# VH-VL binders against Laminin subunit gamma-1 (lamc1): the designs that were tried, part 1

Scores and structures below are computed, not measured.

Target 1, 169 residues: Laminin subunit gamma-1 (lamc1), of Danio rerio (Zebrafish) (Brachydanio rerio) (q1lvf0r505to673)
Amino acid sequence: RDDEGWKGKQRDDSSVPVQWSPSSGEISLISEDYFPIYFVAPDKFLHNQLLSYGQNLTLNFRIQRHDARLSAEDVVLEGSGLRVAVPLIAQGNSYPGEETQTFVFRLHDTTDYPWRPTIKHADFQKLLYNLTSIMIRGTYSAQSAGYLDNVSLVTARRGPGTPARWVEK
Structure headers, positions and changes below count from the first letter of each chain, unless a header shows other numbers; antibody chains are not in Kabat numbers.
F, E and O are the ipSAE of ESMFold2-Fast, ESMFold2 and OpenDDE, as the mean of both directions, binder to target and target to binder. V2 is 0.75 times the mean of E and O plus 0.25 times the DockQ between their complexes.
[cut] stands for letters that were removed.
Atom coordinates printed by the task and the answers are left out, and those that the model quotes come from them; centres of patches stay.

## First folded at step 1 (VH-VL)

Design a02 (framework fv_anetumab)
Fold by ESMFold2-Fast, scan of step 1:
Structure a02 (fold): chain C 169 residues (1-169), chain A 117 residues (1-117), chain B 111 residues (1-111)
Amino acid sequence: as target 1 above (169 residues)
Amino acid sequence: QVELVQSGAEVKKPGESLKISCKGSGYSFTDYWIGWVRQAPGKGLEWMGIIYPGDSDTRYSPSFQGQVTISADKSISTAYLQWSSLKASDTAMYYCARLYDEGFDYWGQGTLVTVSS
Amino acid sequence: DIALTQPASVSGSPGQSITISCTGTSSDVGGYNYVSWYQQHPGKAPKLMIYEVSNRPSGVSNRFSGSKSGNTASLTISGLQAEDEADYYCSSYTSSDTPYVFGGGTKLTVL
């Protein structure tokens, strides 16, 4: 049993239960209406993530009903008082369906990787240096569910098998 | 127009302290990282460190960690590079530069620091 | 990490094209599209000529172009002119414990 600290919330910050499925290894959110509900990443994905700049946030995701209603803020990053977001289909990702798909989001601020609002380059690095929130929209239709697995925030590695990280003392 | 203006040349003795400055104008100073780059006589460029003036978030090259202090005063749009005790090996030209798109797009004119007995 | 590798010198005649290489690793040049090139005339501050591998700042001649293949970035100067005689430095973002590194520099001589 392990949701690994993931939480659920609505846009107004109301808490929503996250369910963990031991048979599938997925966490899930369930909705009764069209208002978005988000998976909120645990502390292990947060704080100094500067080494993730230019790297990928990847996630495996599926929905119960394939009549998804996307928004501009399906994946949201917050840090250093800044906020950026993308639609789930941004950067060449496919529409979500009932079958699990891998979604890939590059953490970069050029026009090829359209995080919005567009912020200056130094600000995107500053956001990642003090990352306070990663939210992934979990529900896309009324009376439905979304299932999340294998979330990875990639950091560059100095050598085979060893993670690199920013250290300041 | 964007401009970075550095303080004038310094001639110092080993063991003396020094603080040189880099004043930005023509842009929002608190919205861009400022880097410091050293160039020893006849040698290439060495990145020393970078500061975000909006909150003084500072990063150093491992070679310069503990050797210098980088700071900024956003009320006067000025970044600083400071030594507590200069060495002859600190003799170099020191440049400040503004970061944009992972490149340093505007550079100060340089401050020549000469350390000799 | 380590400094990027550039040839110490390169030369050409007016009107020719020359190329300067900049070789790093998968943790810098090979891993990211954040390579910059700087021109430095004697007694002057460096000037940004190329950023993000191949982009030119406003006011930089289109005779200057950048490219990258694997761990090696290249600066090409076409239609070489006397004014191009200078030192050229490459730089890259790096994923090690420091965000930026410079190459050793290349002296371009226009014969």
Scores: ipSAE 0.000, ipTM 0.484, lowest interface PAE 15.3, mean pLDDT 84

Design a03 (framework fv_anetumab)
Fold by ESMFold2-Fast, scan of step 1:
Structure a03 (fold): chain C 169 residues (1-169), chain A 118 residues (1-118), chain B 111 residues (1-111)
Amino acid sequence: as target 1 above (169 residues)
Amino acid sequence: QVELVQSGAEVKKPGESLKISCKGSGYSFTSYWIGWVRQAPGKGLEWMGIIYPGDSDTRYSPSFQGQVTISADKSISTAYLQWSSLKASDTAMYYCARHDYLEYFDYWGQGTLVTVSS
Amino acid sequence: DIALTQPASVSGSPGQSITISCTGTSSDVGSYNLVSWYQQHPGKAPKLMIYEVSNRPSGVSNRFSGSKSGNTASLTISGLQAEDEADYYCSSYTSSSTPYVFGGGTKLTVL
């Protein structure tokens, strides 16, 4: 399954290659710059994701070096002309390390789940209804790598949610 | 099943242009960088550059920046290495190889021998 | 310009062990666990033997092992066999604008 269309992107919109390793089942971004590089989700995670409202975006992530520098915009959602973001440690997530950890982000507009800037529930739903971008920051220090696996955007109907999409091993 | 197949040997004169190819199969071509590695006769391996075929992002070794052009055509899963004007010093074996994110080349093409002489 | 230093040659007898060193700087081998080793027989393309300092790809004999201490990575080949005669190259990720650099290569002789 390889990188399944995941892309890398810098803040200035320049492209950065995403690589996949069959041995670990991860995709990665490597930066020699001081500026963050993001994993950009492929089309299969995008468009009408309204059924993911109130559900979780989950990912497995690790970093190469302990000197991570977090930002307010480590995970970014864009849709319907709207944009929200959280730091990687939001919502009770642990600081990233060299060992793989699971990170969980609830797609909800309450202050208990602090996507910023705060938008009304109707606007959060509009964003998810026409989701155009999911970006996950992959590099947290200069001259280091970040490794991403098992990205899942959960949908709900009436019972328990099911995984929408995966980056496979 | 992963395979990189390179174009055949080339014999050229100084000043001529040349474009050699590397065709990937058995994997998602747009998901991996393709690197080019030069080996002059009796010499070691020299990394020239890499390209990401999905969007043609290219990174060059400082020693080869401006000397060659690396490109790719994702519609036919083929990467290219190109010279506008060959020199005798370009005589070498040229390998393409698939570049993994853990900074290694896991699959290599068979090599293209380029000989430049008058 | 070769950033990683390897001995030009090394030799051993069948059944013995040898070690090939690969010395870089704090900005490459010393900073990252992204060291690879390649074997090249005459007239052939290189073959990946070790990646990420000490990991072996499928199909590579467990006689080949890798390690690292400070700025020096090492490839050890135990139980030497005639078929191990080849050139061996190390490589590392680097923190410069050139993300990949090779060592000068080591010729292994088994006689």
Scores: ipSAE 0.000, ipTM 0.463, lowest interface PAE 19.2, mean pLDDT 83

Design a04 (framework fv_anetumab)
Fold by ESMFold2-Fast, scan of step 1:
Structure a04 (fold): chain C 169 residues (1-169), chain A 118 residues (1-118), chain B 111 residues (1-111)
Amino acid sequence: as target 1 above (169 residues)
Amino acid sequence: QVELVQSGAEVKKPGESLKISCKGSGYSFTNYWIGWVRQAPGKGLEWMGIIYPGDSDTRYSPSFQGQVTISADKSISTAYLQWSSLKASDTAMYYCAREYGDWYFDLWGQGTLVTVSS
Amino acid sequence: DIALTQPASVSGSPGQSITISCTGTSSDVGGYNYVSWYQQHPGKAPKLMIYDVSKRPSGVSNRFSGSKSGNTASLTISGLQAEDEADYYCSSYDSSSTPVVFGGGTKLTVL
């Protein structure tokens, strides 16, 4: 299996299997209903990520059914007892579709980058300093699937060109 | 016109069975969850459960699990709420509502008043 | 059981602003950005006023706004009008048991 440590979970913290697709190079989650399920980032994306403040989280994503039901908590960050989330289409991102699209989220606390609940810059930095979770919503319809690839968390020291953390063979 | 139309008021005795309906029109009925919300006289709103008409996936509030049955017939765009044996405490206004997005209801039926005498 | 705490009543005069609070826990209001607000006039079905903490459905006046801080969500109504007199219910996702919980409701009187 080559999910590079990515896990799946529901909002109630129950585990969901993550599938690896060798033909497409993607990981996937499959839904039976509309209750949200999430890809959960492996440890290599976590802990002291203070240098990612003001930088981008980037991911490639597609869905099986284009009649997606979008939510408010599609990308979720947790750290230092704090939690913020953003909708998938926030910050100028397009609606997801059956073709792969790139989604970009700036890790910043201004109202132009709508991480909710709104927290001050010092608290956003505390969250990133001890990042314990990154979750990405995997499905948006019942009886459907979502596909994730090429996740990258950019740091100031490595610059915007830091390679994505994608699923390897 | 996008709407949910509910069946008319009911007056019943304790122990009787009842099935009330909620018919959707003007949208793709099978693409949205239909929730049921109860409001006892002079009281607030209480969520009972929800059904996805496309596959009849149903979820209940723990308080209503085993007390009512929620079902749907997608061929006629209708959801149902059913009691096998009514109690006086079931006297309430019952609303059906369409869930749009995650756990909010943008379209509501006009309500069905159920009165159970005791 | 009432899950979310709202004041039983609030009042204001035409043209003023009022705020209605909705307090929960980290398992509902504080943990997730799934807070909605409904307006209910006597004898009528509830009407969605706010969803996802701060978003307005098409057709809802911009006099209605929503916000959240910690475990407390707030509905603010500016430029109060007589037709705003109604019951207001907050609602949230609840991760601890039932997916949807409601507040006890707040009666708004426009003096």
Scores: ipSAE 0.015, ipTM 0.523, lowest interface PAE 6.7, mean pLDDT 85

Design a05 (framework fv_anetumab; at its last look DockQ between E and O 0.05; V2 from the best seeds 0.00; counts 0 for: pae O 10.6 > 2, placed apart)
Fold by OpenDDE, look of step 2:
Structure a05 (fold): chain C 169 residues (1-169), chain A 120 residues (1-120), chain B 111 residues (1-111)
Amino acid sequence: as target 1 above (169 residues)
Amino acid sequence: QVELVQSGAEVKKPGESLKISCKGSGYSFTSYWIGWVRQAPGKGLEWMGIIYPGDSDTRYSPSFQGQVTISADKSISTAYLQWSSLKASDTAMYYCARLGYDSSGWFDYWGQGTLVTVSS
Amino acid sequence: DIALTQPASVSGSPGQSITISCTGTSSDVGDYNYVSWYQQHPGKAPKLMIYDVSNRPSGVSNRFSGSKSGNTASLTISGLQAEDEADYYCSSYTSSSTLYVFGGGTKLTVL
């Protein structure tokens, strides 16, 4: 196992290498200031992810310190020229802490805590169909690290001869 | 806090027109489908149709297609259900409800209902 | 036409576990996770109890759980309480022109 191609990205779009811990299996980023650094998902999570529509993006995540400051853009999806984001606590998730937690995000245009800006389902599907970026905020405090593990993008499996629901061409 | 508030009870005669309302608050009204559900006295729930207030995309149950009109005014976060000519059989409780997940078919928030009574 | 069939009534004593079934006439219930359950007390609006077969909305007691097998979805209520006495409706998104359909409802009596 390795970092699986995950990258780091700062606010100014500059690249930061992620650190991989063989002992824990986690990848980590550390901010030297108050600005967040994002984990950038590798290619295997991208491209045509239409079958993930209505499914979950899950990840294990912890932070070095308890005093996390969340933002509206802790998880960011980009595709087809569209961009949507949610806070890490969206959709019933808890605040991150020093202990590893599982975070779950439904990839759908309408949820209890919707992706913002809100877009119609057709556009959300377009976004997933040409998914170009998944970013997960790694740092939530100044001079502090975040640790990411077990990121999963669930895909629906189509039965033989069964058309997908709410999939627009 | 999401809330759907419906207009008050209606007592009408056959042949009369009627338009009842459902006002949403506490969420982005234009971002969620809103549906109408009929419940005749002592009977079960019947899906009538849904509308996406953002662009007024409207879908009807075949049983209600052409029988009612569903509309929305997003400027005041209000959805409507209307009849051009009521029948006695239209007597029922009418609920509006928000689709929490547009492809799942589940309604997470409901209005309090509007009782419509149609009798001679 | 697509229909969801529920038992007209079920009953149980306090503390017991009861199950309400919802059987579809199409493969939709079996092929997809688009089944929801609603609780309705007399004179009240329905309340969403389960969505996507087995998920509970915030604020819904963990005594309520959902599952499915084949074309039959099930709502299970454990530790039955007096306040659980109500009508329960299953619902599903469908692949037909009827996008959504409700079951006929089940009256739950707590003995």
Scores: ipSAE 0.005, ipTM 0.569, lowest interface PAE 10.6, mean pLDDT 88
Fold by ESMFold2, look of step 2:
Structure a05 (fold): chain C 169 residues (1-169), chain A 120 residues (1-120), chain B 111 residues (1-111)
Amino acid sequence: as target 1 above (169 residues)
Amino acid sequence: QVELVQSGAEVKKPGESLKISCKGSGYSFTSYWIGWVRQAPGKGLEWMGIIYPGDSDTRYSPSFQGQVTISADKSISTAYLQWSSLKASDTAMYYCARLGYDSSGWFDYWGQGTLVTVSS
Amino acid sequence: DIALTQPASVSGSPGQSITISCTGTSSDVGDYNYVSWYQQHPGKAPKLMIYDVSNRPSGVSNRFSGSKSGNTASLTISGLQAEDEADYYCSSYTSSSTLYVFGGGTKLTVL
């Protein structure tokens, strides 16, 4: 089993098994009711991720059924005692469906469906400096499954054109 | 014990200026947005704008852009709402409220309100 | 362009359940779960009762519940009591960090 250290949790922090498919390379969560279950990211995505400020968190996701019920907190970040969240459709993403698609979340405020609550850019940087949790909601309806793959956290490059100047703390 | 304490009621004439205040205590004042909400007598709530006292980043409702000024003095943990020239239609109760990031961006603590009466 | 529609008034007798509606657009209500509810007694500041459609802050009675169907959010008060007589406002944070909107308010009268 190679789930790469991903865990499954409900909102009350109780553990839920993550399934892995060798043939598809996906991990999945299976729901018994409408209570959301989250994929919880392993350590390689956590701690000091300040170089990802202003960059993308990307993931491939699909659901077993099309009748997803989105929430305000489909993707949740915690760090430095701060917590922000967005729905899956935020920032121009399409509604999830039965066909795998890529979801993209910019790690700072934007003008369309920004992270909630509204926080200052400096506080978003503090959150990423000591990132303690990334949760991605996996289940969106009763008796269904969500499938996750290809999660990546982009970092700002340092060098010619020094694009990481905005992360100077 | 989070508390927002507003300045007292005001009676003004049209054309006069006014600055009302909202003092926050019991929390880190510079770490939370403060919003202003208007309620005309017998009417509903209207969001006016918010300010982040840490750097004075200020955002206005389109209905109030250019009509009022929102400011803060972080050294005394106080936010302000001000008019350069009051109108009779500015008669209302004005609330300040904290945008609580712990509650996912909802107004979690409110001041007691400041009644502003503008009459000739 | 952002409009949250509430009934002007609603009434109920002690012990009954009542529901207050808040209707907006897909971008204000239907597609996202940003709806909150505030209670305001006469002469007092508003109090947060429900956030994110259905969550209660600590200290709010479990007689208050929230839900959503399509573009309509609902506040339900069960076991109606005299002290529930107040104005109730829904609110949404819509497509921008600079825009919060309140519904027109609903006066609840306990008969």
Scores: ipSAE 0.007, ipTM 0.569, lowest interface PAE 9.3, mean pLDDT 83
Fold by ESMFold2-Fast, scan of step 1:
Structure a05 (fold): chain C 169 residues (1-169), chain A 120 residues (1-120), chain B 111 residues (1-111)
Amino acid sequence: as target 1 above (169 residues)
Amino acid sequence: QVELVQSGAEVKKPGESLKISCKGSGYSFTSYWIGWVRQAPGKGLEWMGIIYPGDSDTRYSPSFQGQVTISADKSISTAYLQWSSLKASDTAMYYCARLGYDSSGWFDYWGQGTLVTVSS
Amino acid sequence: DIALTQPASVSGSPGQSITISCTGTSSDVGDYNYVSWYQQHPGKAPKLMIYDVSNRPSGVSNRFSGSKSGNTASLTISGLQAEDEADYYCSSYTSSSTLYVFGGGTKLTVL
């Protein structure tokens, strides 16, 4: 297996190598400083994701150092000229640690800790209808690494059946 | 040496437009968020908004959304705070400050402040 | 809007220690270790004294220390000196509605 098309990017749009671990099935980003580096989702997670409205984005994540410094922009969605973001611990998720945890983010405009900036129901659906970017912050401290696996964007049921998923294996 | 140098004091009348500036030097201007903080006479600090000069991503405090415009020109390492129509209640000291780390960081270097007085 | 709660004033004598509290909610001080403290002398811009609860920037005296317990952060100044007389503001990152919130400020008087 490989990194399945995931890329690493800093905020200034400079590319950072994503490392692949065959033994654990994880991809990783390594930070030399405190500036955030993001995992950028491949095309298979993008475009018309309207059926994911009201469903979950889930990911398995762990960090090398327990001193993670969170941001308002740990998970970022862009589409149709719109941008929304949440901190990693939004919606009742636990603080990240050295052991793998599952993080769950509901793709809805009405949540306990909403996606920011607040956008209308119709605009959130427009964003998902033409999803152009999913970014997941991978580094949370200087001189450290973050590890990502099992990213899933769930769609609503299409009748009696299992929802379609895009899973990093 | 990191410096943030702000434009000089302004005396304006209600209804007038105004644009004040904050010039950064001694660091990579496009790599740090710049924030604007208001302090009304004899009052405490209120954050207004931040901008990332590298891509002009701008975030406003809900209290200041629609009341001011924050912008930046990375070619001259300068951030701006602008009013289309000033009110007497805009009378305050305005500080720019650099955020260390990222958008959740701390204000590590501050400009000297720009006093804006709006009176008839 | 939402401000962190600080006492309006605190006083001490030279050589004493004083503590200034900063109380918020779980969506700011409680859930995040992203509390900063600023010193402001009259007519001057604020100066960063503490960041991320307990870290000092280079050049800040070790007489200044920060801590946090639950929803309350504290700034402690030991060995009080006349030049410590100033206004002190806490600030925290918040996930609720604004990116940042400041405390109302505390006037420290060195008597």
Scores: ipSAE 0.019, ipTM 0.629, lowest interface PAE 5.9, mean pLDDT 86
ESMFold2 (binder alone), look of step 2: mean pLDDT 91; pTM 0.933

Design a06 (framework fv_anetumab)
Fold by ESMFold2-Fast, scan of step 1:
Structure a06 (fold): chain C 169 residues (1-169), chain A 120 residues (1-120), chain B 111 residues (1-111)
Amino acid sequence: as target 1 above (169 residues)
Amino acid sequence: QVELVQSGAEVKKPGESLKISCKGSGYSFTSYWIGWVRQAPGKGLEWMGIIYPDDSDTRYSPSFQGQVTISADKSISTAYLQWSSLKASDTAMYYCARQSYDFWSGFDYWGQGTLVTVSS
Amino acid sequence: DIALTQPASVSGSPGQSITISCTGTSSDVGGYNYVSWYQQHPGKAPKLMIYEVTNRPSGVSNRFSGSKSGNTASLTISGLQAEDEADYYCSSYAGSYTPYVFGGGTKLTVL
């Protein structure tokens, strides 16, 4: 029904408006230029996510313009004073386009699932144990928009709460 | 370790063509913009343009648009700055530099510079 | 053409503090939090001292600090040392189509 607490941020931590589209159920960010702006996940995706180790962060995403410029830090995880990131196309994901695609990122620290920088196994688990931020780059070109929906962070087991999910119709 | 290594000094006559190079190593070359900065003798820094090596998207300073060509060959991690016809006023030190954090935070690593001297 | 205005020179004695200003417009310094400062010693390439207005790269002394108010950014060097004698340039992001502008540079002389 709404943006479910998602925020927009520039890299310098300044706020960017997040727009919500009731007809499509998407949130969007709009950029005037090429510097990255990010969707920042609400609290329901954060804190102790150790049970998500080895599981997937998934998102549905599309862009307004076809001229996407990727970076090393399109998807960013922060926790316990640590930070790791990947390009949007990492782990076999397709290049973004104007049609909605599902992007899948495994929360694993082996060479098969390269989050950068490479940190110790114990540190990656420490990061997930006290997850303080998930950021997803929202725009990839100048004078353009990006659209995000159906973000889920999977856990290995059902608990008293359910896994974090985007609102479904 | 991140390094940008530029080609050696050049001495040219007015009207000659020239292409200088900047080779990146120690990082994902296609993931970062490469900028070119000019410094005339005894003068300040002037931004000339930048290129994104993965798709060769290039942005120029209005002062240098049409006066130079910036290009890149991602297969050998090298960016280029080229003149079709040099002028004496092109005499300067030319630096290449990697843009920090993919475009917005300025230049974090610099090449050693290429001195270009144009005289008759 | 120089887009950002800096004083041509500043001077100080060892142990003193100095401040260098960098004035632009709402389309560069005032519009973004992407101001960088570079130090250049004679015969050397520039070195990044400050990025994103206030941040220091690893290895840069905390004697160097940056700030911004409206269309003016400032670099402050405290506890001046002889090795700080150099040219200092500000630069700002200026939008995607003309991404960077530089200041004219300031020569710092340390007595």
Scores: ipSAE 0.000, ipTM 0.478, lowest interface PAE 17.9, mean pLDDT 84

Design a07 (framework fv_anetumab)
Fold by ESMFold2-Fast, scan of step 1:
Structure a07 (fold): chain C 169 residues (1-169), chain A 120 residues (1-120), chain B 111 residues (1-111)
Amino acid sequence: as target 1 above (169 residues)
Amino acid sequence: QVELVQSGAEVKKPGESLKISCKGSGYSFTTYWIGWVRQAPGKGLEWMGIIYPGDSDTRYSPSFQGQVTISADKSISTAYLQWSSLKASDTAMYYCARGPYDYEGYFDYWGQGTLVTVSS
Amino acid sequence: DIALTQPASVSGSPGQSITISCTGTSSDIGAYNYVSWYQQHPGKAPKLMIYDVSNRPSGVSNRFSGSKSGNTASLTISGLQAEDEADYYCSSYTSESTLYVFGGGTKLTVL
């Protein structure tokens, strides 16, 4: 499929199919229940991402049903044996809806941009230096779908704000 | 600061009705599940059920389905546990606890508990 | 029946490490990474110590750690202190109709 390597999984690591929509350029996850299921980022977003410290993870996202139930861990980063997460609406983001919204998460360890659990500056940088997983919760209601596209992990490489690109083929 | 405050201790006779409360504060009440957990004297924890106050979606343990009613009033950030007819076996400490935004299987903040004693 | 099996009691001396096991089935602990652990002192409400198998809430000592292998989850307490003396309960997510189940509890005595 033309999902550019994105995978789906439940919190218990069991696999979930990812769908590709050629007409909209979106990938989607479909849920039968309220169990959280996640989009799992492909390798191109992972490994040494230290240059993304203090920069943004951005994504375009919409849901099929407006009655979303959020989690404390809607966006999850793992690396160097460390794990941090935020709700989808963290850092001033809007509640998800049926129309596409842009969600922005700053990769920083201050109280202005909290990731939970709280980790020190050096540990957040250590996590990004060996990033092993980025997960984005894909569905927020039973018998529903979530749609994701235009995920970018901004880096300081070649100037501030140069994104790690996701481009539709 | 997140806080769950439960109603005071109750002493009842078998056959009487009872409704106890759990008031949440310091967070968005409608975005977290509220669970109810029973602990009989000298016994362990028993999960009774859980409610999502935003839409009143309620799930019960099979052991408590039909024995109690869980409800919530989001206008006053309060969840309730109710019996239509108490039995002596309902004597226990009852805790409310805040679950996560969704089905994550843990309770991060707990109320102080409501002791319910049912005796003739 | 208690759905998750814990030893009724464990004991240790100050400074030692102890481990409390929690054994379920392939439909709860074996199926999901949604294991949590709670500490309860006499007369007090339970306190979350570990969630999602191995994660610690803020404010919980790093002396507490969690793990899972197959159908068994474990809570390990290192550097035992007198204040660790309490009852410990594991919990796991199970089928949608049941949702949550607690272990029978383990009384930790610090000798």
Scores: ipSAE 0.000, ipTM 0.508, lowest interface PAE 13.7, mean pLDDT 84

